# Designs tried in a protein design chat: VH-VL binders against Translin-1 (tsn1). Part 6

Target 1, 220 residues: Translin-1 (tsn1), of Schizosaccharomyces pombe (q9p7v3)
Amino acid sequence: MNKSIFIQLQDQIDKEHSIREKLTAEVDLLDEKLRVLQLLLANCEQNLENQEEILEALEIIKSKTRGLAELASNFPYYKYNGVWDRSIQKVVYLYLLASWTGRLDKSLRPTYSLLSLSEVGQILQVPVFPEESTFHLSIEQYLHAVLSLCSELARQSVNSVISGNYHIPFEALNTIQKVHSSFQVLSLKNDSLRRHFDGLKYDLKRSEDVVYDLRIHKLV

## First folded at step 22 (VH-VL)

Design u2 (from u1 with heavy chain Y56D K57S)
Fold by ESMFold2, fold request of step 23:
Structure u2 (fold): chain C 220 residues (1-220), chain A 120 residues (1-120), chain B 112 residues (1-112)
Amino acid sequence: as target 1 above (220 residues)
Amino acid sequence: QITLKESGPTLVKPTQTLTLTCTFSGFSLSTKGVGVGWIRQPPGKALEWLANIYWDSDKYYSPSLKSRLTITKDTSKNQVVLTITNVDPVDTATYYCARSRYFVFYFDYWGQGTLVTVSS
Amino acid sequence: DIVMTQSPLSLPVTPGEPASISCRSSQSLLYSYDYNYLYWYLQKPGQSPQLLIYLGSDRAKGVPDRFSGSGSGTDFTLKISRVEAEDVGVYYCMQATQTPYTFGQGTKLEIK
């Protein structure tokens, strides 16, 4: 009966589209740089000559993450966080990986260590535990990033043996074991996180097998 | 500390073009999500919104006044300029500039206002 | 244009007593969940307006908790739990659901 409600609904749809368009544009630019950094870090232990490129990519990603945070802070977090959620998860993951591999110049931790969620927030200069309505790094994003790190460490462990670097398999196993133990203590309420965690056993097994193979063949 | 200040003529003749400058400090229009708007208040009357401009140069104008209004920015000078063409005595008002945020559209910091009288 | 209607237009109050100002919009201002494109401003005598409440119910920084906004859709209320002398002035509601953004007529709060 009240047709003015439908006129208002269309205007609200147009506003929401505009908000999503601006946020998506920033996320797309961020995603381009994330793909570059991911490639650089995939074989970084074998390619020490790309350090300048890694540092440049890290700074660009930090700048773009800060820009996204500024824009996103104008909107209700939970209405739009789906736009950036996966990309921010990848930001966290790549910072964890850069720190673990010794390639993050501003790391708060030594090589082969995990940054905490708070430490990632400090390095990126992005809030981690604000009011629910503002942009922040979430615990769920961090936990997914840690699990993604373990998958990459298991992969790099296999590849490091092929490349003749026998140190990485032991460090990867140590890290994956610690993550596995820590996650079993957590009360995972999120089905997506639990499904991701269920896959960790395969990363653990792969890492264990690499270490076992090194010991059996007397390579360590 | 966030401040905004309006500047421009206090007396303008009918048919002339009124140019008002908002100079601000404590924030930048290079910050994503930030904007500046203009609101006027005729003597003894309610507030009337005129225009907004945002960091990405998106502009919003009051539809009934759009043909007479132009809003521009100079991010490096921390300035926003409002131009009103073909002024009339009904445009006599105190003009305010104020900081806004994209899609929230509130005005959280206001300038002191400048009274513009349109009279022959 | 969305018409914003305030009541009362004049509100004499005794210091220490509560005050309530109503604002009705000609169209729904609901954005999402608890967010409405509804704002409250106070213009103290001889001063520029200041933001009190945004998005229906959120207090702006530095605004005392004796101010609260409530309502949704078309009906909104600003409450002052205990009026103080510094609260004197004209209160405006504003909508930003669509252009032109429009203000109510104002409610003049005065000490009796």
Scores: ipSAE 0.000, ipTM 0.470, lowest interface PAE 17.0, mean pLDDT 86
Fold by OpenDDE, fold request of step 23:
Structure u2 (fold): chain C 220 residues (1-220), chain A 120 residues (1-120), chain B 112 residues (1-112)
Amino acid sequence: as target 1 above (220 residues)
Amino acid sequence: QITLKESGPTLVKPTQTLTLTCTFSGFSLSTKGVGVGWIRQPPGKALEWLANIYWDSDKYYSPSLKSRLTITKDTSKNQVVLTITNVDPVDTATYYCARSRYFVFYFDYWGQGTLVTVSS
Amino acid sequence: DIVMTQSPLSLPVTPGEPASISCRSSQSLLYSYDYNYLYWYLQKPGQSPQLLIYLGSDRAKGVPDRFSGSGSGTDFTLKISRVEAEDVGVYYCMQATQTPYTFGQGTKLEIK
């Protein structure tokens, strides 16, 4: 047994750790901006309040995501994707939300509609459906983001009612229903996605209840 | 700017009928989802909900006081009126009117309140 | 009627320190597995009540972020991260799950 073998292994461990640290640093910066955008998009009101700030935040996030993509492209995707998966899911989620609420260019998708993975990739200018060795937006990330969107829409439905935007709950319900139906035809192999999807039924029920209450009083 | 103001007698004799008027501005009871409620507070005591009225004329009363309470609205005047019959010294309180919203049912804007004393 | 029980009834606090008020309901205030029909009001001395928190955790417009509401079902908490002099008054929880709407006894927050 050659002790040098372990030294070499340690060197490799150190290198991998260094890579993870570099990636984590970029992800941390991204996460900070994601928090800002998340706060800005906390409402689905059809006003242009904070629109400039939202657009700025979106652009920054795009830039940082691209930067991360460039950095990550130097390394095997499957080895390090755990570092950014949740953050990238959030990126996708926030762009979905921004688009759904009409905060993005409506030429891409109409308000209250769902961006596709390809469209999100196009917007962010990051690859989708490439080989797993290259940085990309994954299907799993997208699906998680869609589910997160549904949860957020259900949540915002109540606030929209308070604000007098009675049509929002209806639109939210429509979206959630479509998502729910679509997911039912998917063969989900990922346990995390399965668990996340299991929660969608509650979001759907929440939205249904809100809309029901509005309808009985002829608010929608 | 949303404002509410309570008006009515500040002194009422037992067995008489108390009539309070809430005059508001900055919103309308013609707006869907909008309501106005009455809440009272005896001196040094907690708040007590009395009644609500909404844009569609739907009314809600405290069950314990329902037989004595009547709430009405005049949308054109931006007024809500609460009547309490057969008052008793226990009805001595500061009476507030407040704006409410359907579905959420909070009171987000309050009047300054009017103290009503029931005494012989 | 749903009974709302607050604790403590008196809360002396030092400025800058956190404060916590509990509100318990005799039955669940949870609706549709999502939001609770629980509200927090503050009545400052000589003033009308003002809304602080609605639906258990949502902060009303203009309410400082030092105020937060939490809880679900029958147990709720209002927290003030750093108490200020202007926070003095009586805090009330209210339920709107069913009529009659009912309030807690009130918690009097005072500065030590």
Scores: ipSAE 0.319, ipTM 0.739, lowest interface PAE 2.0, mean pLDDT 93

Design u8 (from u2 with light chain Y35W D58E)
Fold by ESMFold2, last read:
Structure u8 (fold): chain C 220 residues (1-220), chain A 120 residues (1-120), chain B 112 residues (1-112)
Amino acid sequence: as target 1 above (220 residues)
Amino acid sequence: QITLKESGPTLVKPTQTLTLTCTFSGFSLSTKGVGVGWIRQPPGKALEWLANIYWDSDKYYSPSLKSRLTITKDTSKNQVVLTITNVDPVDTATYYCARSRYFVFYFDYWGQGTLVTVSS
Amino acid sequence: DIVMTQSPLSLPVTPGEPASISCRSSQSLLYSYDWNYLYWYLQKPGQSPQLLIYLGSERAKGVPDRFSGSGSGTDFTLKISRVEAEDVGVYYCMQATQTPYTFGQGTKLEIK
């Protein structure tokens, strides 16, 4: 009987496990900073004093995203891309949110505007072309991030009413309406994207109701 | 520096009309969305909401007391006035005014309260 | 009218220990903008009420983070993670989904 076959198989299993451990460790470090930035941006409409913390978190996330891209380049992309997919989606989302809220220094767009996938890639210094073997920002990551942005904008428009800032709801509605219209022309083959998009109508309705109420009560 | 202060009589006889004035500073009823409300607390008992008035003069009254309550404002004087007609001893309470906001309807700043006793 | 029922009505607590107060409404408080129109107030001895929590879970300005609100619909909870002597007083929940705005009976928190 030839036991060397099973020794060779075990060696390969150990190698692939080691690679996943390295990648996961970097993703975990990135995820912690994503959590911090998410908390900072959730309250940023009402708290302008956290701007330096937001900028610091953005730079750390950019640095860690580029570090992950460099580490990932040592390994087959298609075997391991699932390790970072959700986390990179969140990186894109938080950059979209930071730009929309006017908290991203040197943004390519004015406040209340949506960065394109290409613009996010330029800011992060990460490729955006669909390439089979290299780390990049995917269209699906971007589309999920845009949908997550709309949910957060609906929430922040409501919070701005609490603080008496009645301008934000109009800008949020405008963005959500544009996203809704744009997504209707897409062919959503991905079940996860389709389920995420199905929820957008509730964000749109919520945002519309706030704006309607502001207008009929002469708050704007 | 938001403050509110209630003023009015401390003793009122049954059947009379009770008039309470809330004078406030640090905010204005000319600001869209802003309102002032009145809440009372009988001695040793829970809080009871009475009425709100908002920047646009929209008014809300407790339905059980609506026929006896009138709330008005004078934006230039930073004052809100509550009138309760035909009082009786059950109206004995500490009366508070408090700032509110349209849509959220919380009471985030309260006056110190004024005790009004209704008795013969 | 929406009836607000608090429990317990009396809450003796040892300093440094957690405390929890329940508030139940006779109707759902989930309303415009998917907000729960539920508020918590503290009335310290000899003082006017002060806002602690609004819209079910949001802390008012200046309120320590040891206070938290949770719940949705008809069942709400105020938690104090570590009770301090300054927390003594009567806690009221209030609803503002419809008029009349109504308060619970109050929960008197005392230090043992």
Scores: ipSAE 0.006, ipTM 0.531, lowest interface PAE 9.7, mean pLDDT 88
Fold by ESMFold2, look of step 22:
Structure u8 (fold): chain C 220 residues (1-220), chain A 120 residues (1-120), chain B 112 residues (1-112)
Amino acid sequence: as target 1 above (220 residues)
Amino acid sequence: QITLKESGPTLVKPTQTLTLTCTFSGFSLSTKGVGVGWIRQPPGKALEWLANIYWDSDKYYSPSLKSRLTITKDTSKNQVVLTITNVDPVDTATYYCARSRYFVFYFDYWGQGTLVTVSS
Amino acid sequence: DIVMTQSPLSLPVTPGEPASISCRSSQSLLYSYDWNYLYWYLQKPGQSPQLLIYLGSERAKGVPDRFSGSGSGTDFTLKISRVEAEDVGVYYCMQATQTPYTFGQGTKLEIK
């Protein structure tokens, strides 16, 4: 009697372990492609010859994200979402970056603009704001991705000046300023997100300093 | 492909004037913000910055050497020239030219270097 | 002149292990725009110097993520999270806050 209960519990433990292993394996495959795309998008304003590689990497990442979404949708979202949370943040971040830099061919927004969460979901063909506990892009993933984008834009702002792309610092500052203002209005209850946002001031200051220096030296 | 190459004499006598030419390709000094600098490295010693020149002909010299240094450019030939007057054995070093940017002042591409020996 | 002091001057490392190089300036390298005009270069054996890190913490084009720069003001650190054989050479810090631009003495990283 009691043995039957423990056999059923062991079966459930084994099934849950198997589910986590399958999800982790899919996330690992996705992470490999994310590293490739991140490398391609580093200083991509200077190198237009890598556009086909960027488009190829974007399509592979979309395919793997949809594959993960299909696998994960068979299981309770909140039980397993920790497996992919950081990787999906990076997917969103890299799509935001590809769109912002004009490297995403079918972006729903012009260069130097931010995609919304729903637009990212539409482009990736992945649910957002689902009415059920199935795989979806979360608001927290999107907000972390937007903040990560700002950090990268501040970094690329410095590099773009060194490479003579004096327009990029102004567009980066404009974007970072808008994000900063929008986040100040939000009620951030998530400790991780609040700490991430608190760091935005350094990205803003660096971007401001670059623009100020360009104006003082009449490079623009 | 960005490249820089130093040329000039390998042996000079004390009191002579040393003239070094940096010839580069893959970028232009007509580009706003671009510059070229000179750095030397005495045998077995650390790097020593000498001078920079920028697209707008603004020039920067190491203050202790300023009276002996002249840096000039020929943008159409992709060349920068460094002149060091009244050399002595202390000026024996490998001389590098390197690309720079005006307000960040790094050196992102370096030439192969040329060893100049000043014998008394 | 701003004096740049590196430590250690010689750094034997086992491949796969971390390495850390310190650079101290005699004056603050924070310029009026809150920038640290601090740079790291690597001179591999028989080669010209190559830029690794600029403005204190930014990686130059093609530099792997295992290299990181940190610090502000007068104290700066270059870290290599896992040393590889290709990382052998002499590392120099440089400041460009004021002329003359000055380099540290160099830190020779060797495989032991």
Scores: ipSAE 0.000, ipTM 0.454, lowest interface PAE 14.2, mean pLDDT 87
Fold by ESMFold2, fold request of step 23:
Structure u8 (fold): chain C 220 residues (1-220), chain A 120 residues (1-120), chain B 112 residues (1-112)
Amino acid sequence: as target 1 above (220 residues)
Amino acid sequence: QITLKESGPTLVKPTQTLTLTCTFSGFSLSTKGVGVGWIRQPPGKALEWLANIYWDSDKYYSPSLKSRLTITKDTSKNQVVLTITNVDPVDTATYYCARSRYFVFYFDYWGQGTLVTVSS
Amino acid sequence: DIVMTQSPLSLPVTPGEPASISCRSSQSLLYSYDWNYLYWYLQKPGQSPQLLIYLGSERAKGVPDRFSGSGSGTDFTLKISRVEAEDVGVYYCMQATQTPYTFGQGTKLEIK
């Protein structure tokens, strides 16, 4: 082949690498704040003094997600979406958790309710169903986030018993049951999503056992 | 801050009755699900559970010691009392009281312990 | 009574290395899929026991994440990913499936 063709190929390789590095740098900054928020929300029933920290972290994450969306919209979505896919799942998950726990300011749903994909998009000001392949929250990201929420709710139901809040286990069970029923009507062809859903039965059993014990010992 | 402290005699003669008091602060036995338990540790040996009492006055005793043990509470004074009758040198141990929680059944806060020696 | 058997009974460890303690029960301790009525305590020299792990795998408040519990049914493991000098002491497993609540014999972890 002509040497100039390989020089052009190397230039394109370098350009694509530069784009991935730029996107990865933004995602890494987002991931740092996601770790902070996750820790804050994991202990929120025991630490009501952290509400301002939670709200601050939520606003920073929203701003960084918006910034990533603007940067990513300059490039083909499906070529680069693997860079942020897992991190955006976590953004959605933590917003669902913040809303469910009553820690999200101006949530579109009452405490103990699930935000829809469209409502998460509205709160974050990120597209959900774009007309073209631009940055957006995907159905798969949302479904994974909902399943991750159920695992955390099962865990927090035990900690709520420790705190003496016996209402939380019932709300967690109700949410997990609704998710389980809703997922059964989906045609899940994605292997990753099917494997994640297959694990939901353990969160359901865990939550059911807590509620059963509360009822037979008349704590509720 | 949650604290528990054991009090009672450090020397007891065989056949006497041993009475131990756990005084605690930072939590109340009026709270649903809360309990206090007693655990002992003979010198150089493993831990041995004795009894638990819960907010609703439900009581649990080690079956092998049940005829000798009585556990009671005074919620307003933040106290739990353990009585062991007819003590013997085998009852020589450090006695701990600890907070428990129904349904999770752990002992998450322990007193510093009090050594009770049973000898003539 | 449910018999709790720990192994090893003595565990000398070089600082910075992992450690693993086994606990076996004579009957199933299963409460839920991921939860068992199994608890781990550490008694440091001259101190009262402190709770490390409850329900088989849940870390107690303030316990470093280098401690982890695993297992289900009758076989359980406590792991320390990197042993530190402050980890020395006697480790006990306990079951709460039925009375009497019973403890293992203890595993003495020491720096060698």
Scores: ipSAE 0.005, ipTM 0.555, lowest interface PAE 9.8, mean pLDDT 88
Fold by ESMFold2, last read:
Structure u8 (fold): chain C 220 residues (1-220), chain A 120 residues (1-120), chain B 112 residues (1-112)
Amino acid sequence: as target 1 above (220 residues)
Amino acid sequence: QITLKESGPTLVKPTQTLTLTCTFSGFSLSTKGVGVGWIRQPPGKALEWLANIYWDSDKYYSPSLKSRLTITKDTSKNQVVLTITNVDPVDTATYYCARSRYFVFYFDYWGQGTLVTVSS
Amino acid sequence: DIVMTQSPLSLPVTPGEPASISCRSSQSLLYSYDWNYLYWYLQKPGQSPQLLIYLGSERAKGVPDRFSGSGSGTDFTLKISRVEAEDVGVYYCMQATQTPYTFGQGTKLEIK
């Protein structure tokens, strides 16, 4: 009998496992740096001393994202993209947050607005709508990141009142309102994305309540 | 750098009007959210809140004393004035002024206090 | 009026030992998201009160981290992890959920 066919199949299975191990290891390293940046950005309104660390973390994240993109380019995109999908959502989310809060560069000037998917792609030097099946930022990744941003803005809105910063709650509400209205006109076919969006109403109410209290007392 | 200081009479007679002035430095009542409040402490007893006034001239009074209390401010002089009409020996206390902030309503800086005795 | 009840009213403590002071309100002190309008003040002998804790658990500027506040709704606790001689005085809780703002009776902390 010819047993060599099954030995060849086992070799291919082993190669695919090795590829997945390499990609997962790189994603795990990226995730470690994402957790560091997330911690730094959670306190950025009350802690301007961390700006150098934030900029450094952003550069590390960009470098690791590019490294992942180069590694992934050696393999079929859609076979392995599930390995990094959630981690890339978080990369996009943290860049959106850094831009909104004014931590994306040395200016420390908040934009209070959303980077577009295209702008995030340009900053990270990653394609967003490639003609080829290559590493790229997806629309679904971006939409999840926007929703995650709104949750964090609602949280920071409450905390900023404690520090006496009455401007942040107004800007946070404005952003969350725009996202909420924009998502309502989208045709969301993805169950994960729809479930994520269903939770936005709680972030919106939380932000509305803070701003309402501030307006009643003429603090904004 | 933030300081508050109470001034006014040390001794007043029953039925008189007590006028206390809080003079402060290191902050301004022009700043949004900032306020000044008055708290008193009868000898050997707990603290009792009297009134607050804020940067926008909004005023809060202890309900049981509202008919007797008037709080005003002079932002240019960094002063807040508390007036208590028809005083009685029960009004004998050390009177403090303290800085407050609207929305959170703490008293984070206090004056040294001034003892006012009400007696015939 | 919201009644604030402190216990104990007298608290003798050996230096270096922990201390705990309870404050109970007759009504909930919750306001907005996660805020309890509950404050702790220390009045050292012969001095004005000083703010220790605001909004239930936030330490005021310059307050040592051996002081901590906890609790929610109607039950609140001030803890001192290691009492020092300078901590002697009367501790007051206060609520600012509604007027009149009211204080507890005070807890006199003394060194044994």
Scores: ipSAE 0.005, ipTM 0.534, lowest interface PAE 10.3, mean pLDDT 88

